VHH binders against DegV domain-containing protein DR_1903. Designs and how they scored, part 2

Target 1, 288 residues: DegV domain-containing protein DR_1903, of Deinococcus radiodurans (q9rt62)
Amino acid sequence: MIAVTTESTADILPLQLGYSGIHLLPVPLGHQGQVYSERELPPDQLVNLIRTTGEPARTLAIDDEVVARTFEAALQGSKSGRLVHVASGSRFTPHFEVAARVAGQFGVRVQVIDGGTVSYALGVQALHAAHLADQGADFGQIARALAELRERTLLTFAVESLDFLRVNGRIGNVAAFIGNWLGLRPLLAVEAGEVVSKARVRGQAAAVRTLLSATHQFQHQTGETLRLYCGHTIGGEGAAEQLQGQLQAVYRDLPAPLHPLGSGLTANVGPGVVAVLAFPRRFGLGHA

## First folded at step 17 (VHH; from B1b with E101F Y103E D104Y Y105S)

Design J3
Fold by ESMFold2, look of step 19:
Structure J3 (fold): chain B 288 residues (1-288), chain A 122 residues (1-122)
Amino acid sequence: as target 1 above (288 residues)
Amino acid sequence: QVQLVESGGGMVQPGGSLRLSCAASGFTFSSYWMSWVRRAPGKGPEWVSTINSGGSSTYYADSVKGRFTISRDNAKNTLYLQMNSLKPEDTALYYCARVDFYEYSSGFPDYWGQGTQVTVSS
């Protein structure tokens, strides 16, 4: 089958990574001139480091040789001799362009797909690609299926402030909302490969209600049974638990599991984030 | 109903070998990826190895690479783990797990067996 790679910032859980056979392209973290992998600097240590030093952390560009080595390792582990790399959205990071350039060294054996998203929404695409590859899908079939999944995925989240996005240069289309929003939390979404502003809300309860409302609206628009995930960065666990409970009250018997986000995402969006990820359940079903 | 039954565990000296088996029923075995996961006393779950549905791709944790070999016989609905050069650190309850990429509980897939004990001691 076609081997699959994605970025370490795709927030695939460690056991899922083992189960799926996905190889990670490590996205480095920088702080005060020191470079870390995400595993070397877990979210609690990352936040403590920022707090004690007063200096921000950033995700860094990936070296071409690291990309090439990752592709070679994934190809070595697969007798198909073919690889698909699912990159974070090209409107968010330079990683797609770097991966595509390096993929040129491998010709038709490596194809790079612009995931158009970040975090576990990207991770879900990689997991789906691995599923499809196991079913015998070729590059074109995988690319088309991931495009469909991307178009039918809700990713929306409440941050504590825009400061982390600003420092990392990820502020983009929401820059117009920078200012003194006393007691307000920005509520953002990923739409058409870009971060967009959806609301500004006061307090955790309003943030959770707004995420729930977005989910309900999305379900109505698609008319499909959803897979739901309550994402959070460190410090957002309570809000995520509240969201989970309210989602399960509305969508009875759907698990809506809590999904912790890693250090790469935490560096970019900050602690205390709560998110909902939703997509139709028909994606990612195994064989029956 | 999905059933996974592990067997082949036991006591063995360091450096020894053991072969685990997992009998699968209640689902189309050949359509699913399968994994071995282990849990040592007082430890959380540790992924050991995964094999894709057709058996053409295999994956191993660094701690077992070169010593363990996962395989499957789709005609017999059976998953295997050949364990060579066993170390005391391999002592654990070993579970056969059906892979579900999206559904999980406590870091494990919801479809695993009751486990088979492997004990490596001198």
Scores: ipSAE 0.332, ipTM 0.683, lowest interface PAE 3.8, mean pLDDT 86
Fold by OpenDDE, look of step 19:
Order: sequence, then C-alpha cells, then structure tokens
Structure J3 (fold): chain B 288 residues (1-288), chain A 122 residues (1-122)
Amino acid sequence: as target 1 above (288 residues)
Amino acid sequence: QVQLVESGGGMVQPGGSLRLSCAASGFTFSSYWMSWVRRAPGKGPEWVSTINSGGSSTYYADSVKGRFTISRDNAKNTLYLQMNSLKPEDTALYYCARVDFYEYSSGFPDYWGQGTQVTVSS
C-alpha cells in the first residue's frame, strides 16, 4: 500500500489521522522572529498573540531535512516502499516546490501532488488518497482521482479582514479589490488553485446566507449529493453554527459538522472566519 | 442498517489479557477500514487502533503499541482487538468504529457500536 503524507496545516482531525494512517509534514509558524509548531501555538494562543502584539503570524517554509525525515518515516511504514505527498497549493505556499525537490532524492518512490488548495480541503484530498491507496491504486490513479476531487470541491471563506492575507502575500488578484472594505466582510473562494473574490457582505447573517447560497449553487452545478463541512477559525464558531443550522435545515439527510481550522490557516486568514467545504459524497470510503 | 456489536470486555487484573470482538452487519465489511476507540470515565474518546480494509496495514496509538493487536476476518464480518499486558489506564468503554474519513459528528465517527466495557484493576 502506498503511504500518504500531507502538511500539518491540512486540518485533519486527530481521530481522522488515526483512522487513515496519514503522516503529517510539520509546517512551522513564525511570529516576531520566533518559530513555533502548531502544537506550540494552537489557534487560541495564536490569535491571542497576534492581538496582544499587533503583529501578524505566518506559515514558514519547511526545511528540506524535515521533509526528507517525514518521507523516510512514512516510507518505513509502507510495505510498498512508495509514498504520495499531497501538498498545499503551489500558488499559495512554497511547500510543493520544496517537497518536490526533496522527493527527487527518493527516486521514483515518492510522488508529490499539488493539491491546489489549503486547510481541510487539502486534508480531504489526503484522506481520499489514503482510501485509494488502500484499494491498491497506483500513483497515476491517485493523481487523477485527486484532480477530479479538486474540480468538484467548494471551499469558500467569509473573512473578517483581508489584512492577514495581505500580510502573507496571498491575496493575489484579490488585492485589486481592496477598496473601501470598511465594515465589509469579504467572501473568498479557492478556485483552480487561486483565491478569488466572491462577494462582500455586511454582517454575519449575510455572510452565512452567502455561503449557503454558494453551496446551493454548487450543488446544482454538480448535480450530486454533497458532503458538507462548516469550517471556522477562532471567533467563527457562532457563524459556523448558524451555517450548520441552515445547511441542516435544507439538507436534512446530510451531516454538516463543525470543523475547527488550525493555526496554519488562522495565521493566513485570521480569526472570525467561517467557511463551507463541499464535495460529492461519492468520494471517500465506502462510496467510491 | 449498519450495526456494530462489540463483545469480549470484562474485568481483568493488571498484566492480564482480553480479546474484543466486533460483529459487523448492514454493510460491506471488507470495503471499510475499521477502528477501535475507547472512552475512559471523564475523558474524551481516544483512538486505539485502525486496520485497513484488507488487513494488510495496521495502526496503533502510542499508548497501546506493542501490547494490542488489531485484526479482522472479512469472511466473518468481524473485527478483533487482542489486548495484552493490560494496565489500569486501559480501563474504558471500547467501541468498534467503521471508518469513513469524512463522516463524523462532533469529531467522532458516525458508525460506532454500543461499546464493551474493559476494566483493569487489582
């Protein structure tokens, strides 16, 4: 069976990690010259640190040695001697490039896949890869399947501020829209490996409605039964609960669990974020 | 309807052994990863072990590694957990869980059994 690794910022829950056998590549966080692990700086502490200091945090590049160690550890546990690493979007982070470079040291044993996304959307791909690996899929099959999943994944965020994305240099084309955002909450989506602006709304209720609308539209576009998740950073719990309630009211037979998002994403998008993640139910264990 | 029924729990002395079983029905057992999870009094659920669909790969929490062995018989639709060298800290309600990577409620799998009690005490 092919081993699977992904970044620690993929927001896979501890229990899911236990279930899947996925190994995480630790992504370091930086704040005022200090380097932290996600364990050392959980979301609540991260937010507190940012608020108290007034200084932003960011995800840092991963050392080649750390990547290599992670790959080696994963390969040791693999009977096949092969590994798939699912990396965050290459347009968002340098992690793919670093992983790909290091993978070269392992010959044909390691394949790195550009997930083209972040956070739990990335985690979902890693989990799917693990599932496919269990079914005896090869590198090509896994890559194709994940590509299909990416094309059929909705990830939309309602953020309180673009400041975090700006500081981290991840706004890209969204920066062009940084006009008078005072009092407005931007809704952003990850599409085709890019962050795109979807809307600007006022208030939590409007944000939730817009996320709901986006979900409905996505459902209609795909024509498929979806898996739904209500993601949130610290401070976004209320909004996520509201979103969950509305989603469950519409989709009675579909769970829409709350999914806490970790320090990595929090550093990049800030607190108070609520997100919807959706993809076809046919993806995953027992449905493929 | 998915059903998971755990059995084999009981009271043992420290250093003792137990073998848990989980009878699965209502789904294609051989197509799913399976796990054991436990919940001790006053604590949250703790992952114990996972086995892939074919049984070729097994995973263990550090706390049980070397002592517990997960296995499965797909022909019998049964999951097993051999627990050796039991410790008081292993006292918990043990759940059999069908693994769906994506479906969970409040951070837990949707398909758990009712659990079987394991008590390790002198």
Scores: ipSAE 0.183, ipTM 0.624, lowest interface PAE 2.1, mean pLDDT 88

## First folded at step 21 (VHH)

Design T1 (from M5 with S56D)
Fold by OpenDDE, fold request of step 22:
Structure T1 (fold): chain B 288 residues (1-288), chain A 122 residues (1-122)
Amino acid sequence: as target 1 above (288 residues)
Amino acid sequence: QVQLVESGGGMVQPGGSLRLSCAASGFTFSDYWMSWVRRAPGKGPEWVSTINSGGDSTYYADSVKGRFTISRDNAKNTLYLQMNSLKPEDTALYYCARIDFYEYSSGFPDYWGQGTQVTVSS
């Protein structure tokens, strides 16, 4: 089947990687001139490093050679000799461009897809791609399916600060909403490949309520049974648990597992972040 | 009701071999990816191997590559794990898991068996 790769910042859990056969393209992290892998700098250590030094961390550009090696490795493991790479949103990161450029070295063997999103939302697309690949889907079918999934995915973050996003150059349209945020917690959503401001709330409870409301609205809009995830960075565990409890209270038949978010995202959004990710269940394995 | 029943575990000496089986029922086996995961004493769950629905693609943890082979017989609704060159560090409870890429709970997929014990000791 077609091999699938995505970025290490797609926040796919280790077991999910094992389950799916997805290969990760390592996204390097930078801090004070040093370069780290996510493996070398797990979220807790990353946060500690940031806090102790007072210096931000960044996701760095990926070297062409690293991309090529990743593609080669994935292709080697694929009987089809074909590969789909699901890249983070081209409006957020340069990774799509690099991947697309490098893909040219492989002729028609590699298709790079702009996932138009980040973190586990990207991971979900990669996982779906793997599922589709298993079902014999071609590049076009995978691309179309991921586009549909992307359009029907809710990803909303409650962050403690916009500073991390700012430092990492991730606030395009969000910059227009930057005002006096003193004492307020921004809620941001990824919509149509952009980060948009959704709300400004005070306190964890309000953030959780707002995320819950966003989920309700999304569910109502889609009219579909959803898969729900409570994402969190280091320090966001409590909020995520609270969100989980609320979601499970409302959607009793739907699991809403906690989903730890990795160093890549943590570098970009900071600690204490809670997020909701939702998409229709029909995109899951075992479903059409 | 989804049911997975593992068998084939036991005690072997280092360098020995075992073949695990997992009998699946209560769902269309051929539609699902299947995996083996293991849990060693005092450790969290570790992914071991995965096989896609058709059996044409297999994946292995680095720790077992070259030693373990996952396979399936969809006609028999059975998953297999051939374990060769076993090491003491392979000692664990081995679980058969039906894979939903998006479903997990406490480090495990939603559907797994009771496990079969593999003990590698001299």
Scores: ipSAE 0.580, ipTM 0.815, lowest interface PAE 0.9, mean pLDDT 91
Fold by OpenDDE, look of step 21:
Structure T1 (fold): chain B 288 residues (1-288), chain A 122 residues (1-122)
Amino acid sequence: as target 1 above (288 residues)
Amino acid sequence: QVQLVESGGGMVQPGGSLRLSCAASGFTFSDYWMSWVRRAPGKGPEWVSTINSGGDSTYYADSVKGRFTISRDNAKNTLYLQMNSLKPEDTALYYCARIDFYEYSSGFPDYWGQGTQVTVSS
């Protein structure tokens, strides 16, 4: 079957990696001129480092050699001799372009897909690609299926500050909303490969309510049974638990599990973030 | 109803071998990836091995690579784990798991069995 790779910042859980056979392309983190892997700088340490130094961290560009090695390793394990790499949104990171360039060295064996998103939303696409690959899907089929998934994915998150996004150059149209944010929490969403401002709220409870509302609206729009996840960075655990409780109260049959988000995302959005990720259940195994 | 029933566990000396089996029922076995997960006393769950639906792709944790072999017989709705060169650190309750890529609960997949005990001790 076609092998599948994605970025380490896709926030796929360790067990899920084992379950799926997905290989991760390591995304390096930078802080004060030092380079770290996500393993070397887990979210709690990352946040501590930022707070103690007052200096931001960021995800760095991936070396071509690292990309090539990752692709080679994945291909060696593939009987098909083919590989799909699911990259983070090209509007957010340079990783897609780097991956695509390196893929050229592999001829027709490697296909790179622009996931148009980040974090576990990206991870979900990679996992879906792995499932499709197992079913014998070709490059085109996988690409089309992921496109459909992207169109039917909600990723909305409440941040404590826009500073992290600003410093990391992740704010596009959101920059237009930069003003007096004192005491307010921005709610953002990934739509059409961009970060958009959705609301500004005061307090955790309001943030959770807004995320819940967004989820309800999305569910109504899709008309489908959804999978729900409550994402959080360090410091966002309480909000995520509150969100989970409210989601489970409304959607009794949906587990809405907590999903810790890694250092890559934390560097870009900061601590105290709570997110909702939703997409149709039919994209999962046994539900299609 | 989805059911997974593990068997084949026991006590062996270091260097010994065991073969675990998992009987699956209540779903189309051949449509699902399957995995073995283990939990040692006082430790969290650890992924051991995964096999894809058709059995042509297998994956292993580094801790068991070269020693364990996962396989399946779709005609018999059975998952296997051949464990060779067993070590004391392999002592754990071993679970058979049906894989949904998106489902997890407390470190476990959505569906798993009751487990079979493997004890490696001199």
Scores: ipSAE 0.524, ipTM 0.789, lowest interface PAE 1.1, mean pLDDT 90
Fold by ESMFold2, fold request of step 22:
Structure T1 (fold): chain B 288 residues (1-288), chain A 122 residues (1-122)
Amino acid sequence: as target 1 above (288 residues)
Amino acid sequence: QVQLVESGGGMVQPGGSLRLSCAASGFTFSDYWMSWVRRAPGKGPEWVSTINSGGDSTYYADSVKGRFTISRDNAKNTLYLQMNSLKPEDTALYYCARIDFYEYSSGFPDYWGQGTQVTVSS
């Protein structure tokens, strides 16, 4: 089968990596000239470092050599000798372009898909790609299926401040909302490969209700049974638990697990974030 | 009615070998990825190895790579783990596990058996 890689910022759990055989392209973190892996700087240490120094952390460009070594390792483990890399959205990060350039060195054996998203929404695409590859899908079939999944994925989140996105250069079309923070939390979504503003709300309860409402609207519009995840960065655990409880009150047969986000995401969106990820259940083994 | 039954465990000396088997029933075995997971005394679960549905792709934890070989016989609905050069740290209860890639449950697959004990000691 076609081997699969994605980025460390896809927030796939360690055991899921083992079960799926997915290799990660490590995205480095920078702070005051020091470079870290996500493993070297877990979220609690990252936040402490930012707080004590007063200086932001950033995700950094990936060295071409690191990309090539990652592709080589994944190919060596694959009897097919073929690889698909699912990259974070090209409108968010430079990682797609770097991966595509390096993939050219491997010819037809390596293809790169623009995932158009980040975090576990990206991780789900990588997991789906591994499933399809196992079923004998070729590169084109995988690309089409992932495009369908992207179009049917809800990723929306409440941040405490836009400052983390701004300093990482990820602010995009929500930049006009800077400076409207008087007691309001921005509610953002990923749509068509871009971060867009959906609302500004006052307090945690309103943020959770707005995420819940977005989920209800999405479920109603698709008419499908959903898989749900309650994402959070460090400091957002309480809000995520509240969201989970409210989702379970409506969708009692769906577990809506808590999903902690890693340091790469925390550097970009800040502590205290709560998110919902939703997509139709049929994009998993239970689709029959 | 998914059933996974592990066998082939036992006591062996360091450097010895064992072959574990897992008999699968209640589902179409050839449609699923399968894994071996182990749990040492007092520790949480540790992923050991994975094999895809056709058996043409295999994956190993660094701690077992080069020593363990996962395989499957889809005609017999059986998963295998050949364990060579066994070490005391391989002592654990070994589980056969069926994989759902999207399952988010505290690090465990959607179905697993009761396990078979492997003990490596002098």
Scores: ipSAE 0.386, ipTM 0.725, lowest interface PAE 3.3, mean pLDDT 87
Fold by ESMFold2, fold request of step 22:
Structure T1 (fold): chain B 288 residues (1-288), chain A 122 residues (1-122)
Amino acid sequence: as target 1 above (288 residues)
Amino acid sequence: QVQLVESGGGMVQPGGSLRLSCAASGFTFSDYWMSWVRRAPGKGPEWVSTINSGGDSTYYADSVKGRFTISRDNAKNTLYLQMNSLKPEDTALYYCARIDFYEYSSGFPDYWGQGTQVTVSS
């Protein structure tokens, strides 16, 4: 089957990574001129480092040689000799362009898909690609299926402030709003490959209610049974548990597992984030 | 109902071999990736090995590469783990797991068996 790679910031859980055979392209973290892997700087240590020093951390560009070695390793483990890389959204990071440039060294054996998203929404695309590859899908079939999944995915989240996005240069569409937030938590979504503002709310309870409302609206628009995930960065666990409970009170037989986000995401969006990720359950064999 | 039943565990000396089996029922076995996961006393779960639906792609944790071999027989709905050159560090309760990439509880896959104990000691 076609081998699959994605970025370490796709927040695939460690057991899922082993289960799926997906190889990760490591995204480096920088703080005060020091460079770390996500393994070297777990979320609690990352947040403590930022807090005690007063200096931000950020995700950094990936060296071409690191990209090439990751692709080579994944190809060597592949009986097909073919590889698809699912990159974080090109409107968020330079990683798609770097991966596409390096893929040129491999000719038609490596193709790169712009995932148009981040975090576990990206991870779900990579997992779906592995599933399709196992069924014998070619590059074109995978690309079209992932495009369909992207169009039918809800990713919305409440941050504590826009500052982390700003210092990482990921502020884009919402930059004009940063000076007007006073005592409010921004609710953001990923739409058409970029972050957009959906609301500003006060406090955790309002954030959870707004995420729940977005999920209800999405479910009604699709008319489908959903897969649901309650994402969180460190410090957001309580909000994620509240969101999970309220989702399960409405969607009684649907699990909505808690999904911790890694250091790369935490550097970009900050601690205390709570998120919902949703997409139709039909994207998967054996679950209609 | 999905059912996974592990067998073949036991006590073995270091350097020995053991073959684990997992009998699967209640689902279309050939549609799913399967894994072995182990849990040593006082530790959380550790992924050991994975095999894809057709059996042509296999993956191993670094700690077992070259010593363990995962395989499956889709006609018999059975997953296997051949364990060679066993070490005391391999002592654990071994579970087979059906993989659903999307559904999990606390990082664990959708269904896993009751486990079979492997003990490696002098």
Scores: ipSAE 0.469, ipTM 0.778, lowest interface PAE 2.6, mean pLDDT 87

Design T1 (from M5 with S56D)
Fold by OpenDDE, fold request of step 22:
Structure T1 (fold): chain B 288 residues (1-288), chain A 122 residues (1-122)
Amino acid sequence: as target 1 above (288 residues)
Amino acid sequence: QVQLVESGGGMVQPGGSLRLSCAASGFTFSDYWMSWVRRAPGKGPEWVSTINSGGDSTYYADSVKGRFTISRDNAKNTLYLQMNSLKPEDTALYYCARIDFYEYSSGFPDYWGQGTQVTVSS
C-alpha cells in the first residue's frame, strides 16, 4: 500500500503510530541557538526552558536532507513504492513547500498534500490517509478525501496568551489578532487553512463553554455525528478535563478523549491551552 | 458483540518460542487493522505489532523486530503472533486489539481482548 508520512507535530500518539505505520518527519525546535527534535523535547522541558531563560522557542524549517531521508525510509518500507506526505498548513509553516520541493526528487512516487491545519487535526488527516491507503486508494482519492475531511473538521484552541504566536510568527495571520487582550483568553480556530479569531473570554470556565458552543454549532452545521477530542498542551489538563466532562454530558455516547498536544504546538501557542477537535464519525473505521 | 479472545500464552525459557492466537468475532475482521499490545507488570501498555487489513503490511516495535511475526487469516477471523527468541523482558499480558485509527480511550485501542499471559523465565 501507499506509505504515509506526516510531521512530528501532528500530535499522533505513540500507540497510534504503531497502529497506523505512519512515519513521522521530525520537526526541529529552536531555542537559544540549540536545535531540538520536536519529539525529543517534552513539553514540560520546553516550557521550563522558556520560563527559565525568558527566551521563546520556535519551530524551524526542516532540512531538505531530513525530508529526503524520511521519504526514503518510508518508501523502503512500502511495497507500492509510493508515498503520501501530509504536511501542515502551508500558510502556517514552510514545511509543505520544502516537502513538495524534495518530493520532486522522487518523480511521481511521492505526493505531498497540504493539510491546511496543525496539530492533531493534521494527525487525523494522516491517519485517514493511512486508512485510505490500506483500502487501495490512489493519490487522487486520498487527496480528495482529505480535502473533504478538512472542510468538515473543527479545530478551536483556547489559548492563555497570544504572546507565543506573536513572538514566533509561525502561525499565520497573527497580526489580525492585535488588540487589547488584557485578562482575556483568546479562542482561535483553524478554518480554511487560516487562523481565525473566534472569541475572547475570561476564565477557564468561559473558555470551556465557548469551546462547547463551537462544537454544538459545528455539529448543527454538519448535521453529522462527530468524533470529539479534547486537546491540551502542558498545563491545560484541567481545562481539557472540564471540556471532556461537558462534552460527555451532552454527547453521552462519545468518548471525547483527552489528547495531549506536543512541543511543536506548545512552542507556538504556549502552555495551558485547551482545544476541541471534531469531525464526522463517518471518516475512518467505526463510523456506525 | 465484538469479541477478541487471545490464546497461546504460557511459560517458556529464554530463547523459547510461543505462538499467540486471537479469535475475533462480532465484526468484519477483514476490514480492520489489528495489533498486539502487551502490558508488563507495573508498566503501561506497549505496542508490539500491527498488521493492516489485508495482511500485506506489518509493523513492529523495535524491541521485537526480527523476533516476532504478526500475521492474520481473514477467512478464519484470526490474528497470530509468532514469538521467537523470547526474552525475560517479553514477559507481559498480551492483548489482541482491533484498531480504529481515531477511537481510543485512555490511550487504549478501540477494542481489546482479555489478554493471554506470556512469561519468559529460567
Scores: ipSAE 0.453, ipTM 0.760, lowest interface PAE 1.5, mean pLDDT 90
Fold by ESMFold2, fold request of step 22:
Structure T1 (fold): chain B 288 residues (1-288), chain A 122 residues (1-122)
Amino acid sequence: as target 1 above (288 residues)
Amino acid sequence: QVQLVESGGGMVQPGGSLRLSCAASGFTFSDYWMSWVRRAPGKGPEWVSTINSGGDSTYYADSVKGRFTISRDNAKNTLYLQMNSLKPEDTALYYCARIDFYEYSSGFPDYWGQGTQVTVSS
C-alpha cells in the first residue's frame, strides 16, 4: 500500500499514530532563537515558557533535508515504494510548498496533497488516506476522496485572542478583527482552505452555544450522520467538556471525544481554545 | 458477535521465543487492520505491533522492533505474533485488537479479546 505522511501539527493522538503507520514530518518550534521539537516542548511547558518570558513562540519552516529524510524513511517502510504526503493548507503555512518542492526530487514516488486545513482536520485526512491506501487506492483515488472529505468537513473554533495568529503571520482574512475587545472571543472557521471570522461572543457558555449551533446547521446542510470531535488547547478542557455534554444530549449514539491539540497548534492559536470538528461518518470504516 | 481469541502465551526464559495466535470471527477479517497490544502489571495499555488488512505492511513499537514479527493468514482468519529474544520487560497480558482509525474510546481499538499471558523470567 501507499505510505502516508503528514505534519506533526496534525494532532493525531499517539495511539492512533502507533497503529495507523503514519510517519510525521516534524514541524519545529522556535522561541527566542532556540529550536524545539513538539515532543521537547509539550503544550503546558510551551505556555509556561511564553508566560514567564513574555515572548511568543512560532512554528518554523522545515528544512528541505528534514523533509527529504522523512520521505525516505516512509518509503523504506513501504513495499509499494510510493508515498502520499498530506500537508497543512497552503494558505495557512509554507509547509505545502516545501513538501511539494522536495517531492519533485522523488518523481512519481512521492505525491503531495494540499490538505487545505490544519490540526486534527488534517489528521483525519491523513488517517483516511491510510485507510484508502490499505484498500488498494491509488494516488488519484486518494486525492479525490480527500477533496470530498475537505468539502464536507466543519472545523470551527473559539480563540481567546487573535494575537497568537498575528504573531505567527497566520492572521490572513481575519486581520480586520485585529484587537481583542474585552471579554469577547473570536469564533473562526476553516472554509475553502481559508480561515474566516464567524462571530465574536462573550464567555465560555456563548462560545459553546455557538459551536453547537454551527454543528446543527452543518448537519442540516449536509443531511448526514456525523463523526464529531471536541478539540481543545491547554486551558480549554472545561469548555470542551461542556460542548461534549451538549452534543451528546442530541447525538447520543455518536461519541464526541475530547481531542487535545499539540504545541504547534497552541503556538499559533493560543491556550484556551475550544473547537468542533465534524464530518460524515461514511468516510471510512465506522462503528456500526 | 465480533470475537477475538488469543492463545499461545506461557512462561519462557529470557532469550526464548513464543508464537501468539488470535482467532477472529464475527466480521470480515480481511477488511481490517489488526494489532497486538499489551498490558504489564500496574501499567496502562501499550501498543506493540500493527498489520494492515492485506498483510503487506507491518509496524512495530521501538521496544520490540527487530525481535517481534506480526503476520496474518486471511484464509484462516488468524493473526500471529512471533516473539523472539524475549526479555523480562515483555512480561504482560497480550491482546489481539481490531483497528478502527477513527474510534479510540477508552484508549483501545474498537474490539479486543481476553488476552493471553506471557511471562518471561529466570
Scores: ipSAE 0.083, ipTM 0.540, lowest interface PAE 6.5, mean pLDDT 85

